Miniprotein binders against Checkpoint protein hus1 homolog (hus1). Designs and how they scored, part 3

Target 1, 271 residues: Checkpoint protein hus1 homolog (hus1), of Dictyostelium discoideum (Social amoeba) (q54nc0)
Amino acid sequence: MKFKAKISKASILLKTVQNIMKIYNECICHITPDKLRFIIQSDFNDGMQVFCEIQRSLIFENFTIESLSDNEIQFQLDLESLRRVLQSATSNGVSDIFTNLTKVRGGPVLHFIIKSGTSGTVIFQDIPIVLLTAQQMAQINEPTLPDPLVHILLPNLKNLQKVIDKMKNISDCLKIMIAMNNRLSFEVETSSGSISTFYSGLDHPQFGDHVLSPDLQATVCVDIKKFAKVLHIHQLKPSEVVLCLYERSIIVHVVLTDIMITYYLPVLIKN

## First folded at step 4 (miniprotein)

Design PN4 (from PN1 with A23V T69V)
Amino acid sequence: SEEEIKELLRKLAEFAKELGVIVVVITVYTNGKEWFITVIVSTDEELKRLMERVFKEIEKMGIKTIEVVIEAKTLEEAKEIARKIAEFLRELGLDDVRVEVEGNTVRVEARLE
ESMFold2 (binder alone), alone request of step 4: mean pLDDT 58; pTM 0.470

## First folded at step 5 (miniprotein)

Design ra1 (from PR1 with E21F)
Fold by ESMFold2-Fast, scan of step 5:
Structure ra1 (fold): chain B 271 residues (1-271), chain A 94 residues (1-94)
Amino acid sequence: as target 1 above (271 residues)
Amino acid sequence: SEIKVTITVYINGKEWFITVFVSTDEELKRLMERVFEEIEKMGVREVEITVEADSPEDARRLAEIVAEILRRYGFDEIEIRQEGDTVHITARRK
């Protein structure tokens, strides 16, 4: 098994890593000839999942991958370690960043070579990893869900993040309502009433071949702290953010150029 | 065009706020009335409201709609300050 590449657009990769690590600081890294994927599983983050896919050509050049399993490799990776490597590489001007899969003291590592253009300094950094077999990777699948109950495009995420951040100081449960007539609301309950934020005139995504009736409406409750973590993605300035409500979960699809991030949050069920 | 209204209230030294995005004057009026029904239950004596619109004229007009609703809920002291397309309203009641 062999992987090596030069990292292009390290600042974009850094911002992506910074955002997904707010959910959990360990992930599964899956590299294929076409894509780099970061997967955060439900086991360690109270049922929340993240699937991040980046087009290989956006972030890797001089790319080589070889494995007996269709030239795919997968491993467990500490995102904080990756963030530190990328942060140090980007903080002092433009650097050439090379990465490869190798062994140090018999253990597998993701190796980095950072060459500064300004000082001639070369920095070597190793991130220990845990290799996964193709069989182990086959157990890690993105959830298969039916058509959503309702869906909508989110308003300005930076403004929404400020609203939700204040609401989370008041309540742990966020009530989300989407109506297919272009309406969205967020509500938290207080001892004396409720606090709500209302949006109208929002667009709905062009979803599949199934058209939902404009009379459809659905409401779910989610953990507000989990939802707030998702909204940090506004830092990447996504072109489109889709919110889908399901009976037992919500999905937030974040669309960027050559990057797709999907967040799965469990619905809090009231008896 | 989208109209943005932010309502900030202070209760027992804590800040709470509500943001409303609407497309029409009637929609704004209906939502503001609903919001103030909830705020009334909380014993609020002071509110700050910011109205952002597509023009200075629209912002001022919409601020007057909000001020009328505030008067209906007993806010006797209303101060309005305009900055371009944004109007800031501070309202107090005893």
Scores: ipSAE 0.000, ipTM 0.300, lowest interface PAE 16.0, mean pLDDT 83

Design ra16 (from PR1 with E15P E21F)
Fold by ESMFold2-Fast, scan of step 5:
Structure ra16 (fold): chain B 271 residues (1-271), chain A 94 residues (1-94)
Amino acid sequence: as target 1 above (271 residues)
Amino acid sequence: SEIKVTITVYINGKPWFITVFVSTDEELKRLMERVFEEIEKMGVREVEITVEADSPEDARRLAEIVAEILRRYGFDEIEIRQEGDTVHITARRK
């Protein structure tokens, strides 16, 4: 098994890592000939999942990958460690960053070579990893869901984050309502009443082959703190953010150039 | 002469390995100050450093430079062990 590459656009990778690590500090890193994927599993997050997919050509150049399993490699990785490496490499001017898989003291590591453009200094950093087999990776599947009940494009994310941050101070449960007539609302309940924020004139993406009736609407409850963490993605300035409601979960699809991040949040069910 | 420094930092129980090659005492000092400024922000309490040089005398001298910087960053418990051209430093703080 062999992997090596030069990391291009390290600042974009750093921002991506900083955002997904707000959900959880450990992930599965999956590298294929076409893509780099970061997966945060539901095991540690009360059912919340993140699937981040980056086109290989955006992040890696001088790329080599070889494995007996269709040239795919996967391992468990500490995101805080990766963030530190990327931040140190990008903090002080221009650097060439190379990465590869190797061993240090008998253990597998993701190795980094940072060559400073402002000095002749070369720094090596190693992040310990846990290699996963192809069979273990096959157990890690993105959920297969039917067509959503309703869907909508989210309004300005930075403004929405401010709204949700105020709401999370007064309730743990966020009610989300989407109506297929271009309407979205967020509501939290208190003992003295409710606080609601309404949006109108929003667009609906063309999801799948089915056109949903404009009379359709659905309401779900989610953990507001988990939803708030998703909204930090505004820092990446996505071109499109889609919210989809399902019976037992919500999905937030974040679309950027050559990057797609999908957040899965469980719907809160009254026990 | 070639100086090799390997730094192992434990953050939340997980090791992080840094290996650097420098040619002068001045480069070493600058590099170590930058590294320890970063790890101070992370609340690191334990670090292991290995210094390899061209001679036992050089390794010992360079290890003292590293230890001096460690003390400035609050590492009050420093253990130094020498094996020929290699010096191992273990440093801890509360």
Scores: ipSAE 0.000, ipTM 0.363, lowest interface PAE 14.7, mean pLDDT 84

Design ra2 (from PR1 with T19V E21I)
Fold by ESMFold2-Fast, scan of step 5:
Structure ra2 (fold): chain B 271 residues (1-271), chain A 94 residues (1-94)
Amino acid sequence: as target 1 above (271 residues)
Amino acid sequence: SEIKVTITVYINGKEWFIVVIVSTDEELKRLMERVFEEIEKMGVREVEITVEADSPEDARRLAEIVAEILRRYGFDEIEIRQEGDTVHITARRK
């Protein structure tokens, strides 16, 4: 097994890691000839999942990967450790960043070499990892869901984050309503009433040959703190963010150039 | 437990190496051994190292590990000065 590469676009990778790390600080890293994937499983995270896919060409140059399993490598990785490495590499100017998979006394590590162009500084960092077999990786599947009950494109995420941050000080449960007539609302209940925020004039994503009636609507309740964590993705300035409601879960699908992130959040019963 | 430490190596007044993240003392030892293998090939006789950690106790402990490795590479004159969470090491060999 062999993996080595030069990391390009380190600032984009750092921002991506910072965002998914807010969900959970450990992930599965899956590297293939075409993609780098970060996967956060529902285990140990109250049913929340994240599947992040990055085109290999966006973040890796001088790329070499070799394995007996279709040249794919997968391992468990601490995201906080990766964030610190990338933060170090992007502080005080631009650096050349190299990474490779190696062993230290029989234990696998992800090794980094960071070379500063301006200061002559070279940084060496190791992140211990836990290698996964192809058999173990085969057990990790992104959920296959039916068509959503309703769906909508989210409004400006930075403004939405400010609204949700105020609402989370009031209640643990966020009521989300989507109507297929271009409307979205968020509500939290208090002992004396409720507080709601309404949006109109929003677009609906197109699902191939599928068109939902404008009269359709659905309402679900989710953990507001979990939803708030997802909204930090506004820092990446995505081109499209889709919210889909299902009976037992919601999906937030984030589209960027050469990056796709899908968040799965469980639906809660609001008392 | 995972530890955060910044170890900066200076050669001729310029930053040469920085180690930012290690999970264990053993990982730090292995990283520093590799760094000093590269330095040895250059014939360096004087090196300055700064160790910064989240606590004075961690800074001292990690600086001791660095000093032990320096002695193994023939740096027989070592001066250590601690300022809170930061330890400064100056090492020389003939």
Scores: ipSAE 0.000, ipTM 0.144, lowest interface PAE 21.5, mean pLDDT 82

Design ra3 (from PR1 with F17R E21F)
Fold by ESMFold2-Fast, scan of step 5:
Structure ra3 (fold): chain B 271 residues (1-271), chain A 94 residues (1-94)
Amino acid sequence: as target 1 above (271 residues)
Amino acid sequence: SEIKVTITVYINGKEWRITVFVSTDEELKRLMERVFEEIEKMGVREVEITVEADSPEDARRLAEIVAEILRRYGFDEIEIRQEGDTVHITARRK
């Protein structure tokens, strides 16, 4: 198999990596002719998953990929290592960044060549990876869910993050209520009272031909620390962020130009 | 004695509501000071506070404590409306 590319828009890739690694620092990286995908599926503190898709043309140019499995490659990757490589490449002015799949001392690595635009300095960095087979990759599927109970477009994420960070100091459980008449609320409870934030006049996303009654509403509880980690995505300035409530999970869909990130968080159930 | 305080602020189409239960005037003062220190940082120009107490006299007295704190944070337009054991306070600033 062969993979090589020049990394364009390294700052966007860095910000994406910085955000998803807040969930977990190890991921599956899947590269196809059309897309770069980062997948986080961790059993540690069960059930939180991330599926990130980036259009290949946004971040790779001079791109070559060859494999016997439909020109797709997949491997386990340490996101902190990738973050360090991208950070060093973007910190010292304009640099050309090249990457390729190779072997060093018999082990597979993701190799980086960073060429400074100002000095004659060339930096070589290797990230050890674990190659996955096409069969192993076939076992990694994004959940297929029924229609959500309720859904809504989130308000300004930067302001919401500040609100949730305050609530996080009070309780570990965040109650989220969505009403299909354009309302959203967040609540935390203590023995001495409650703190709630209410939003009105929000829009609902369009899901094909399915329209939910404006009388519908649903409330779920989630781990507030996990929810707070998702809100860091405001740094990428998404055009649209959709929150969907299901009986046993919530989904946060983040839409950017040429990037889509979907977070799956488990609902806290009292039993 | 149980005092129920509800603080509501409106910012750009969203409603921020805090409901707490306190037992003493000192707890109420501490709560109000903390809340208004945070509200000042948010640039809030209008707030609604509801105080529910065990008697009309207690509700009025507690409302005056809240109003004094509001004035210290620059809320110069204060309206107080009493309904039995409940007092509603609406405060505005520029």
Scores: ipSAE 0.013, ipTM 0.415, lowest interface PAE 8.5, mean pLDDT 84

Design ra36 (from PM8 with E21F)
Fold by ESMFold2-Fast, scan of step 5:
Structure ra36 (fold): chain B 271 residues (1-271), chain A 94 residues (1-94)
Amino acid sequence: as target 1 above (271 residues)
Amino acid sequence: SEIKVTITVYINGKEWFITVFVSTDEELKRLMERVFKEIEKMGVREVEITVRADSPEDARRLAEIVAEILRRYGFDEIEIRQEGDTVHITARRK
């Protein structure tokens, strides 16, 4: 196995890592000739999942990958360690960042070389990894869901984050309602009543020729702290953020140039 | 304001200077400048420095301060390697 590359746009990669790390500190990193993927599975996260895909050309230049399994490599990676490396590389201005797969003291590591163009400082950093087999990777599947009950494009994410941050001080359950007549509302219950925020005039995403009736609406409850963690994605300035409601889950689909992130959150069932 | 750090300076593979320091970033800078001024008088062209702090973030931040001072004393080739709460610095000059 061989992997080496120069990392481009480290600040974008850092922001991506900082966001998904809020869900869980461990991920699966999958590198192919075309893509870099970060996967956080539901096994240890109360059913929350993240699938992040980045076009290889956005993040890597001078790229080499060689493996007996279709030139793909995959491993378990500590996101806090990766965040620390990227933070160091971006904090001191312009730096050249190189990475490769190697061994230190007999163990596999993701090695980084950070060269400051201004100061002449060179930083070497190693992140221990756990290599995964092609068979283990084949068992990692993104959920396949039916058509959503309702869907909508989210309003300004930065403003929405402020609203949700205030609501999470009041309740652990966030009630989300989408109506296909361009309406979205968020509600939390208090001991003396409820607090609601309403949005109107929002757009709905279009999927081919299929259009849902404007009379359709659905309401679900989710863990507000989990939902709040997703909203930090506003730091990446996405072009489009889609919220889809299903009977047992919600999906937040984030669209950026050459990056796609999908969050899966379970719906809370009130006993 | 308060920081706890252990700094060890090696010359020719031997411990030359060791300090356990609890104070401010400004006092650390003054201490390191005194240390590197003595190293300059000795005509030393390569030093190794180990910075150990109570957290990985502090160790890295403090090591960067040390590296900046090394550059002012003519060490233009600086290599930094981190292992948890310990940062190793190798600095060279011509």
Scores: ipSAE 0.000, ipTM 0.189, lowest interface PAE 19.9, mean pLDDT 83

Design rb1 (from PM4 with E21F R52T)
Fold by ESMFold2-Fast, scan of step 5:
Structure rb1 (fold): chain B 271 residues (1-271), chain A 94 residues (1-94)
Amino acid sequence: as target 1 above (271 residues)
Amino acid sequence: GDVTIQVTIYVDGREWFITIFVDSPEEIERLLEKVFEEIRRLGVREVEITVTADSPEDARRLAEKVAEILRRYGFDEIEIRQEGDTVHITARRK
């Protein structure tokens, strides 16, 4: 098994890592000839999952990968450690950053070399990793869901984050309603009433050959703090953010050039 | 805790900074040995090392380990000064 590369676009990778680590600071890193994936599983996150996929050509140059399993490598990685490496490489000027997979005393590490042209500084950093077998990786799958009940394109995320942050002070449960006639609302309930925020004139994404009736609507409840964490993605300035409601989960699908991030959040179910 | 070790050396009249960021104490020794092996190849006789940790006690303990490694690489004239959670080490070899 062999992996080495020069990291280009380190600032974009840093912003991506900073955003997904708000969900959980450990992930599975999967490197293939064409993609880099970060996966945060539901086991440690109260049912939340994150699947982040980056085109290899966006962030890796002078790229070499070799393995007996279709030239794919996967391992558990600490995102805080990766964030620190990338932060130091992007602070106070531009640096060349190189990475490779190596072993120390039988323990695998992801090794980094950061060279600063301005100061003559060389930074060495090893991040300990836990290698996963191809069989273990085969068990890590994105949820297979039917067509959503309803879907919509979210309004300006920065403004939405401010709205949701105010609502967090009132209740832990956020009611989300989507109507296929271009309407979205958020509601929190109090003992004496409710507070609602309404949006109209929003667009719906195009999915396959089937179109949902404009008369359809659905409402679900989610943990407001979890939803707020997802909205930090506004810092990456995505071109589109899709919200899909299902009976037991919601999906937030974030579209950027050469980067796709999908968040899965559980719906709060009343007995 | 989080640890930062900065090694400063002079080669051909130019100051070089080698910075080691470690969040796992198990890897500190290996990274330092690699750095000191390269320093040995360059014929460096004097180094300055700064160790910063989460507490004054952690910084002191880590600086002691750094000094032990320095001695193994022939730097046996060691001066240590502590300022809070940062320890400054100056090491020379004959």
Scores: ipSAE 0.000, ipTM 0.114, lowest interface PAE 23.3, mean pLDDT 81

Design sa1 (from PS1 with E17F)
Fold by ESMFold2-Fast, scan of step 5:
Structure sa1 (fold): chain B 271 residues (1-271), chain A 90 residues (1-90)
Amino acid sequence: as target 1 above (271 residues)
Amino acid sequence: SEIKVTITVDGWFITVFVSTDEELKRLMERVFEEIEKMGVREVEITVEADSPEDARRLAEIVAEILRRYGFDEIEIRQEGDTVHITARRK
């Protein structure tokens, strides 16, 4: 197998990595001719999942990929190691960053060459990886879900993060209510009362061909710390953020130019 | 008796339960010490009590504290056991 590329838009890739790393520090990296995917599985992080897809042309140029498995490669990757490489490459002005798949001492590594435009230095960095077979990758599926109970476009994400950060000091459980008449509320409970915040005049996205009645509403409870971690994505300034409630999970779908990130959070069933 | 106080300030809805006039007074003073730091110019408070007389009396306690914190424009509206207070300052 062969993979090599020059990394474009390293700052965008860095911000993406920093955000998903808040969920878990290890992921599956899947590279195809059309896209780069980061997948965080539910197995080790209390049922939370992340599926991040980036258009190949946004982050890779001078791109070569060859494999016997339909020119796709996949491997387990430490996100903190990747963050560190990207951080060092972006810290001192403009750098040319090249990456390729190779072997060091018989073990597969993701190799980086960072050429500084300011100091004339060249830095070599290796991230050890664990290659996955096509059969192992086939077992990693993004959930196929029915239509949500309710959905809504989130308000300004940076402002919402400030609100949720205050609420997380009060309770571990966040009650989320969406009403299809353009309303959203967040609530935390104490032994002597509650603290709520309400939003109105929000839009509902078109979810396939299915139109939900304006009379529908649903309420779920989620882990507030997990929800707070998702809101860090405001750093990427998404054009649209959709919140969908289901019986046993919520989905936060983040839309950016050439990037789509979907977060799956489990619902706390007894609340 | 149970007293329910809901404070609406800058998009927040804070609901607390108190049992005595003294608890209400102490709670309101603490809340307004924090609100003063935020530069808030408008607040809405709803007081729910076990009787119309208690609600009115408790609302007067709240209004007195609001005046002490510079809320010069106070509007009070009563609906049975519930009193709504809207207060503004410049």
Scores: ipSAE 0.014, ipTM 0.494, lowest interface PAE 6.4, mean pLDDT 85

